# VH-VL binders against q9nrl2r1430to1533, part 230

Target 1, 104 residues: q9nrl2r1430to1533
Amino acid sequence: GGVHELSAFEQLVVELVRHDDSWPFLKLVSKIQVPDYYDIIKKPIALNIIREKVNKCEYKLASEFIDDIELMFSNCFEYNPRNTSEAKAGTRLQAFFHIQAQKL
Short names: E, the ipSAE of ESMFold2; O, the ipSAE of OpenDDE; V2, 0.75 times the mean of E and O plus 0.25 times the DockQ between their complexes.

## First folded at step 17 (VH-VL)

Design Y10 (framework fv_erenumab; at its last look DockQ between E and O 0.83; V2 from the best seeds 0.74)
Fold by OpenDDE, look of step 17:
Structure Y10 (fold): chain C 104 residues (1-104), chain A 121 residues (1-121), chain B 110 residues (1-110)
Amino acid sequence: as target 1 above (104 residues)
Amino acid sequence: QVQLVESGGGVVQPGRSLRLSCAASGFTFSSYAMHWVRQAPGKGLEWVAVISYKGSDKYSVDSVKGRFTISRDNSKNTLFLQMNSLRAEDTAVYYCARKPTYSRGTYFDPWGQGTTVTVSS
Amino acid sequence: QSVLTQPPSVSAAPGQKVTISCSGSSSNIGNEFVSWYQQLPGTAPKLLIYENNKRPSGIPDRFSGSKSGTSTTLGITGLQTGDEADYYCATWDDSLDAYVFGGGTKLTVL
């Protein structure tokens, strides 16, 4: 039950990180690189943070894990216009995630 | 057309102050982060400072921290660089430049024509 | 002493192809988009390439960019006398938490 779910979360994060379109999501956005970001995005999150939460067993339900991943994508689409490379990468990675998440 | 025009450059002695301005036109100035980049005579480009679209967040390169302050007046479509305690190594052409997208892009477009700052005894 | 390393100069005859390299590390070019700028003598830099290989409107297809690993390359085909300029690569550096430029390359048209 819980151990199997934890392993599944860990494996899914690994797969997301290894994906070619993961580059916008690997770590939090730099305040200096994009100084406007945190004026718009109020709940920043990234794959490295999600991985840490998984390792610390902070996700008790699959829905909690999925919610954080969806938040990550939501932030991307909220900040980045549709025609940006970040948004396009996010769209592809989210599609991949939705397929993999069905296995949870 | 999108345009940036710098002004305020001149010749000053070490320890003095100078304030640069950059007038923006042809785009919604208040929607973009703005940068200062400088180029010493015969040298390459060096990033100096950035300010967020609202002006609430400001950052600069270590070599100018405590001496230079970036600011903006969105009501006047103007970017500023207050330079205090000027040093000889601050001698350069100073360019204002726009971050042209809301994405995590890492490029500048357009650039102003630049204004020359010379610090000498 | 630039974070990004470029050759100081390159040269070629009109009509030829030239390439300008820009070498960095995993903390910059390896993880970030690269841009290129053209600076004609006595003028301000002009954006030439952004996001590794995209051209702004008005930039001819003679100019191209490519990225591999921790290095990027600017290509110029059909070299013209008007291409004589300094060229700079630029990107973000995660380690320094700053925008960084290459040292610049002077292109001479023979």
Scores: ipSAE 0.796, ipTM 0.923, lowest interface PAE 0.6, mean pLDDT 95
Fold by ESMFold2, look of step 17:
Structure Y10 (fold): chain C 104 residues (1-104), chain A 121 residues (1-121), chain B 110 residues (1-110)
Amino acid sequence: as target 1 above (104 residues)
Amino acid sequence: QVQLVESGGGVVQPGRSLRLSCAASGFTFSSYAMHWVRQAPGKGLEWVAVISYKGSDKYSVDSVKGRFTISRDNSKNTLFLQMNSLRAEDTAVYYCARKPTYSRGTYFDPWGQGTTVTVSS
Amino acid sequence: QSVLTQPPSVSAAPGQKVTISCSGSSSNIGNEFVSWYQQLPGTAPKLLIYENNKRPSGIPDRFSGSKSGTSTTLGITGLQTGDEADYYCATWDDSLDAYVFGGGTKLTVL
């Protein structure tokens, strides 16, 4: 996409990173800290990776960017039961994402 | 009652081997990653190793890498630590511990009572 | 030296309050959940606090945890002689790819 879309994606990623509930999503999950994670999650993604892809202009369509963000949340909900701090943070950050996307 | 019980400790000379066992009960053992943590006499706690719930992923601290192997038998609800080429600095109480769940909520609960390994000449 | 720094000892009279500090860095306490453990003499560690400030079932509210920046504290009020123990903070360290424990704090109730 165009320069307006890339600027909007960069702004949105920055707002996601700054959000209080971003802590589970900043970097890929450590396989030593959580050795079972990558048996369950086959398409891992995190905000630092998405931010890098925006900076390198790797998203050709806006839908590709949105798909990576939604994949990030889907991974969280697939791995973490709903009562965990991670899943609760994911729910709140996803709601924030949907609100911010509407404003653009 | 969730319970972990270690066994297999003893007094051995340097260079020998020991195999520790940890029997689990009161929870679905195959749903949790399991850990070994040790405590040298009069010292603090040191994390040693972790094994995934399936047993396929294993990691240990550098000081024991290549000498200690963590393993599990989910059909017998048992965790193991094979300790080869033992050194005096491996002298400690060895605890097994469960990581209850999930990435940022990681903590150890419960712990076993420990089994003592003494390596001396 | 331990990656996480705790005072070697603290003491107070029955009924009083103490706090036990635990200092780390941005690679551990600054970005990771902290847990606290009580180890009574001759026994295994027992979980007191997880996720910085949460208590498991059966731990009374006179035990509390908090975190600020790269430091965390365990608070104990209404001290009892049965609280005499070693107390350890613990967390994940991203740079070491390992769980790390503080050096421990011996609590004496006089």
Scores: ipSAE 0.633, ipTM 0.861, lowest interface PAE 1.1, mean pLDDT 91
ESMFold2 (binder alone), look of step 17: mean pLDDT 92; pTM 0.941

Design Y11 (framework fv_erenumab; at its last look DockQ between E and O 0.90; V2 from the best seeds 0.73)
Fold by ESMFold2, look of step 17:
Structure Y11 (fold): chain C 104 residues (1-104), chain A 121 residues (1-121), chain B 110 residues (1-110)
Amino acid sequence: as target 1 above (104 residues)
Amino acid sequence: QVQLVESGGGVVQPGRSLRLSCAASGFTFSSYAMHWVRQAPGKGLEWVAVISYKGSDKYSVDSVKGRFTISRDNSKNTLFLQMNSLRAEDTAVYYCARKPGYSRGTYFDPWGQGTTVTVSS
Amino acid sequence: QSVLTQPPSVSAAPGQKVTISCSGSSSNIGNEFVSWYQQLPGTAPKLLIYENNKRPSGIPDRFSGSKSGTSTTLGITGLQTGDEADYYCATWDDSLDAYVFGGGTKLTVL
């Protein structure tokens, strides 16, 4: 914890949001658009929620921040078959995240 | 071949009920969310309702909420639309449509041929 | 009015190219995948384009889709008389919590 870790979390979230493959992860999945989603995914999370948690200083450890990001990808792969546009985007964004997270 | 076939349309008086059926074949019906879309005479397409693959989650547009109920019987590969308290504005061709897979996609493939509902006094 | 705006009609001669526009907003086209449907006279809609620019199996490459900002365009080259139909754009609208369709565009091939 500290101001430098908050800045690093914010910078990483901004990079994730700006990535072309962020579109499946920007906000929580609509239950009307995808009515089956919340039957399968019990711990939903999205970049807008993670960013709000960074802004509110709710992450005490870098591992907590990383866990939420990895949960986001895990949900994507659990719900979406690998040949879908969503899963392919998740694979590419996760790879990008692993590279950027080396800064933490 | 993947196919959807609607039935149950007809001419009814306002305030009456109809139940539409959609028979599915050529795919694993229980793996897909299913939808109803309608088209009033000479008008465009209007989304009406969706049901989850298990049938437990159901949603419909506000204009039919409380009057129309979407349902499914996965053992018979059949989608239903129970239409109560019908109004003249419900007059349309009703299509069933499949939303492919577990995707968040916003497209429908295939569509049935449609069944016509006419509400007239 | 429809939340997605399409021209009511377009026309062109056989062999020519036509584009059909569809305009929306940031609550729909701007953030969501677009699909296009062909409805031949007296028939059900048929998927033509999905995920902005992808063609399902069996749709020839003379049909194309594109998206820029809050607008999307269906392109048809090498027009044939069999292309006379109504064409609809569609997407999800997150402010309405609903799927929305454009008003439709009637294509006349003459």
Scores: ipSAE 0.632, ipTM 0.861, lowest interface PAE 1.1, mean pLDDT 91
Fold by OpenDDE, look of step 17:
Structure Y11 (fold): chain C 104 residues (1-104), chain A 121 residues (1-121), chain B 110 residues (1-110)
Amino acid sequence: as target 1 above (104 residues)
Amino acid sequence: QVQLVESGGGVVQPGRSLRLSCAASGFTFSSYAMHWVRQAPGKGLEWVAVISYKGSDKYSVDSVKGRFTISRDNSKNTLFLQMNSLRAEDTAVYYCARKPGYSRGTYFDPWGQGTTVTVSS
Amino acid sequence: QSVLTQPPSVSAAPGQKVTISCSGSSSNIGNEFVSWYQQLPGTAPKLLIYENNKRPSGIPDRFSGSKSGTSTTLGITGLQTGDEADYYCATWDDSLDAYVFGGGTKLTVL
């Protein structure tokens, strides 16, 4: 726990960001680019926000960190149809995350 | 058949107002964000404005802010562009365009045939 | 002064291959999908390529798109006289919070 978990969270976020399928998740969706996004998604989140929370030590439990990551993917699948590039990227990145999260 | 048809263009003097319309057919209009894009004579394409599917969110390029207002009437499958305080540099063919799907991907399909706006003294 | 840079013109003979480049930055092409549009003389733009390399139904496979880094390229093989038109690249720019177009490229079939 503690410092060890924080380091693990940081490392996992870095790995997620570097993944080829991270592009839908790097930052919050623009209201201008997708003007209907926030009518549907009520708890927006992205990797940059999660990284900031990690840096601020806002995650006390690994489950809290995992919950935010899962929320990020849930938002993607809620808004994007299955056949979209975003949903496909999300599916692959989530699979990667699940493998890496077992190390936490 | 998905179709967009613009109307309302014309010749006006600087400082005057004009209202463009875009009639949509062949698809569920209320499910799509809609855009205006313009093209000055002999020039390239310039994005002008976007409106969300239900019309609650509107955005426009800085050069038309405070002068142009995008709106829509989903019950009539019609998109509008209210243009006030028109300037010579607003002279262009104005296209309405649909943003397909829910993807973050940014592309327009289809485009209307365009309506010409000429601002001259 | 377009955010995306295209050559003003390209030309080739019928049957040949041409490429049209579109150069941007990390805030647009580097991070976003690119689309291409064909504008025949006196007509409205038509979607040619979306999401970097996908063709809408009805667009022949003679047209292709590719993206690398902060640049994208439209390829046209088996050039036909009917391909003479203006071509525009487009994408989203994160820094400007706006949709941006290239300056356009006039393709002449010799």
Scores: ipSAE 0.724, ipTM 0.901, lowest interface PAE 0.6, mean pLDDT 95
ESMFold2 (binder alone), look of step 17: mean pLDDT 93; pTM 0.943

Design Y12 (framework fv_erenumab; at its last look DockQ between E and O 0.79; V2 from the best seeds 0.73)
Fold by OpenDDE, look of step 17:
Structure Y12 (fold): chain C 104 residues (1-104), chain A 121 residues (1-121), chain B 110 residues (1-110)
Amino acid sequence: as target 1 above (104 residues)
Amino acid sequence: QVQLVESGGGVVQPGRSLRLSCAASGFTFSSYAMHWVRQAPGKGLEWVAVISYKGSDKYSVDSVKGRFTISRDNSKNTLFLQMNSLRAEDTAVYYCARKPQYSRGTYFDPWGQGTTVTVSS
Amino acid sequence: QSVLTQPPSVSAAPGQKVTISCSGSSSNIGNEFVSWYQQLPGTAPKLLIYENNKRPSGIPDRFSGSKSGTSTTLGITGLQTGDEADYYCATWDDSLDAYVFGGGTKLTVL
């Protein structure tokens, strides 16, 4: 049960990180690179943070894990217009995630 | 048309102060992060500073920290660079440049024509 | 010395193709979009390429950009006398927490 779910979360994070469209999501946005980001995004999150939470067994339910992943994508779409490379990458990666998440 | 026009350059002695301005037009100035980039005579481009669209976040390269301050007045569509304790190595053409989109982009467009700052004894 | 390395100069005859290289590391070009700028003599830099290989409006398709690993290349085909200028690559560096430029390349049209 719990061990199986933890392994599944870990594996899914690995797959997301390895995806070609993961580049906007690997780590938190730099305040210097994009100084406007944190004025808009109030709950920043990235795959490295989610990985750490998985490793620390902070996700007790699959829904909690999924919520963080969805938050990550939501942040991307909130900040980036639809025609940006970031938003397009996010759209593709989210579609991939939704397919993989059905196995959880 | 989108346009940036720098002013305020001149010749000053070391230790003096100078304030540069950049007048923006043709776009919603208050929606964009703005940058200063400089170019020493016969040399390459060097990033100097960035300021967020609201002006609440400011960052600069280490070589100017404590001496240069970037600021803006959105009501006047103007970007500023206050330069104190000027040194000879600060001699350069100073460009203001716009971060062109709401993204994790890493480019500048457009650039102003530049204003020349010369620090010499 | 610049964080990004460019050849100091390149040259070719009109109508020829030239390439300008820009090499970095995993903390910059390896993980970030690259832009290129053209600086005609006595003028301000002008955006030429953004996001590795995209051209802004008004930039002819004679100009192209490509990226592989920790390096990027600007290509110019059908070289014209008006292309004589300095060219700079640029990107973000995660290690330095700063925008970085190449040293610039002087293109001479023979």
Scores: ipSAE 0.819, ipTM 0.930, lowest interface PAE 0.6, mean pLDDT 95
Fold by ESMFold2, look of step 17:
Structure Y12 (fold): chain C 104 residues (1-104), chain A 121 residues (1-121), chain B 110 residues (1-110)
Amino acid sequence: as target 1 above (104 residues)
Amino acid sequence: QVQLVESGGGVVQPGRSLRLSCAASGFTFSSYAMHWVRQAPGKGLEWVAVISYKGSDKYSVDSVKGRFTISRDNSKNTLFLQMNSLRAEDTAVYYCARKPQYSRGTYFDPWGQGTTVTVSS
Amino acid sequence: QSVLTQPPSVSAAPGQKVTISCSGSSSNIGNEFVSWYQQLPGTAPKLLIYENNKRPSGIPDRFSGSKSGTSTTLGITGLQTGDEADYYCATWDDSLDAYVFGGGTKLTVL
């Protein structure tokens, strides 16, 4: 929607990027570094892409924005085993996101 | 016990081919991307190639692109490196190595014992 | 020539402490996890440190890793003659789209 919502989306993405546990989510996973990732994850997404979509006003509803963020976490948990640094970071960042998303 | 055992090294003339094998045991081989790393005599380690879990995605460093092909047979728990058009600079110990199955797995554990390839005229 | 720079050699007496540096750039160490490997003479590399400062099972706590900016350091305390080996840092390099290793550091225990 309106400019008020877009500012809120932008601020939330900035806070996610600044969070200590954002490191697995900043950019798309490299296909060479992790060659099987895109065989398993069919809808890849990362914070830099979500931030670009906010900047281009591509989200019409808050639910669309929330869905992309939740997809990002779902991909992490689908691909990464529970004991990895990535999955642990995802759990903590998702908890932070859920608190902040109540303010939307 | 997780183990990797390479074989197929030898002495060959430039321009010839050689096929390396790496037998894996003690883990679910088909769940891991696998790598080749080499070490020229008296030199450091050089990453050579990676192959995805199912073998469909393969990448190699530029110096061997078009000459080396990484492959795997998951039914036999075996990784391969087909080395064509061998050059003197390919002389090295070749190691197979496992990488953890997650997006930021940036370390190799375990390594095989290595197999030696010598390319000389 | 390696994009990760290590001193060619270091030496120290048994019981002493030694550090081995590894210098890179923002395309590798600055943004990626670092690992360290020990290679005893005539053997394959063995993982010592992963994710900058973590030790795998079986590696004693006298081995340590740290990272600051675009540099990483392997520390070895209580040096033993069995520690005489080559040591390599390693990481992913985003600009090369490849895993990269340092040139190696030969540790001599005198």
Scores: ipSAE 0.607, ipTM 0.848, lowest interface PAE 1.2, mean pLDDT 91
ESMFold2 (binder alone), look of step 17: mean pLDDT 94; pTM 0.949

Design Y13 (framework fv_erenumab; at its last look DockQ between E and O 0.86; V2 from the best seeds 0.78)
Fold by OpenDDE, look of step 17:
Structure Y13 (fold): chain C 104 residues (1-104), chain A 121 residues (1-121), chain B 110 residues (1-110)
Amino acid sequence: as target 1 above (104 residues)
Amino acid sequence: QVQLVESGGGVVQPGRSLRLSCAASGFTFSSYHMHWVRQAPGKGLEWVAVISYKGSDKYSVDSVKGRFTISRDNSKNTLFLQMNSLRAEDTAVYYCARKPSYSRGTYFDPWGQGTTVTVSS
Amino acid sequence: QSVLTQPPSVSAAPGQKVTISCSGSSSNIGNEFVSWYQQLPGTAPKLLIYENNKRPSGIPDRFSGSKSGTSTTLGITGLQTGDEADYYCATWDDSLDAYVFGGGTKLTVL
């Protein structure tokens, strides 16, 4: 049910945050640190935002939760070239997510 | 070879204005974000301002907001820092520094040789 | 006082190894890449290390970087007289929304 799914979302977010490759995704990118980021990425999202949405019960379906996580990775790959540390971290974290998401 | 050369430094009285320039060569200037970093005499390094590779986004440290303006002319491979209402605490060597775009990396390479700004009455 | 804390000075004899520490917090070194710079007397800073432990082309492997928790360390082996300089760590600080530098460390070759 809904309560079980909510708990599963919370747990998965915790696991993603604790992952060694979560550093690019913990918070929204700073405009000062990366001044052109928001010229390119139009739907920014991060794990802290997703966590907040989970806590507010904004995800009614697992697919909605998964869509936000995938958007987060999509943004990373859209902005960062493949050979960057951010993209490599994203690749590993996404693989981890896909394994964990099978349990949802 | 990649090179940055600053100019425009000098001695001015408080309240006056000065405009610094940084000439870039040896790389595609319009593909990089550019920064200004300053160093007061005998002190450490302080980040001052950033401008995106296209020049559409610019930010500066709070202590210079409203007084300093960063800009660039990609057709001339030149970075600028317009400094108004100068204060004694603005006295420093000013460096221009390159930072790659499409990265969240936090490093500057290369740095110019710097230009000295002295604000004194 | 800088956001990143470095020892004001270190010294060693030629051929020896020295380490320079840089201590921060979870809002900077804890979650961000660190870079190191060498500043020879009367010159501009030069990038030594980026992304915690990577060396740009032209930087000898005598220079190394490591990061653990909220601290980073620059290592210099086979110390040479030409290594006498100021060294700075740098990173991004999320809480300040700014690039931050350490206070710098003066390395003296005895």
Scores: ipSAE 0.814, ipTM 0.927, lowest interface PAE 0.5, mean pLDDT 95
Fold by ESMFold2, look of step 17:
Structure Y13 (fold): chain C 104 residues (1-104), chain A 121 residues (1-121), chain B 110 residues (1-110)
Amino acid sequence: as target 1 above (104 residues)
Amino acid sequence: QVQLVESGGGVVQPGRSLRLSCAASGFTFSSYHMHWVRQAPGKGLEWVAVISYKGSDKYSVDSVKGRFTISRDNSKNTLFLQMNSLRAEDTAVYYCARKPSYSRGTYFDPWGQGTTVTVSS
Amino acid sequence: QSVLTQPPSVSAAPGQKVTISCSGSSSNIGNEFVSWYQQLPGTAPKLLIYENNKRPSGIPDRFSGSKSGTSTTLGITGLQTGDEADYYCATWDDSLDAYVFGGGTKLTVL
């Protein structure tokens, strides 16, 4: 929405990127590293892409921004079994996100 | 136990072809991405190629792209490497290896014993 | 030259400890899991360490791994003559879009 909301979105993305558990989410998954990823995940998203969407004012509502962040975590849990390091990182980062998102 | 056994290596002249096989046992082969890694005599390890568990996605290192083709037959639990237009620098022991993780895991376990390819004129 | 830099060789007496370093960059070790492999003479590589510091079943706890920044180390304590081998670090490299191995370190047990 407004300028205040866009600043809040950028602040939140910066906090997510700085978090130690951001490593699975910084960039899109490589199709060579994970050959079947894009057969399973049809709406890929990552923090660098979300950050660019904030910079280009592509989010009109806070709910649209939150939906992309939640899609990022949903993709992680859909592709990765819960006992993997990726899924555990996703669980911890999502919990952190929920705390930070209360500021929107 | 989980086991990988390579075969099909040999001595060939430059420009010729070889087909390597890797027989898998002790695990559900069709559930895992499979790789080839090679080691030139007295040298280190070099990743060569990967194929997805279904066999539909294939990628290889640039030095062999267009010459080597990775494939698999899940009904026979077998991985293949078709090596065409062989060069002296392709001389190596070729290992098949399993990637246990379906995600961004960056480790290989187990490895086969290797099969030796020598390209010599 | 190898993307991941390891010393060509290290040596120590039986019962002692050694560390083997592996240096990379932010495009590999800095953001990706590291694994370590032992290759005994004339044999295939064997996984020692995965996900920076985890040991698979059957690997004794005298083998350890650690990672800091863009560097990783393999530690071996209680050195045995049977540990004489080549050791390789490995990881994914984002820039090359490929798996990469260090050049290897030959461990000699005197």
Scores: ipSAE 0.678, ipTM 0.873, lowest interface PAE 0.9, mean pLDDT 91
ESMFold2 (binder alone), look of step 17: mean pLDDT 93; pTM 0.946

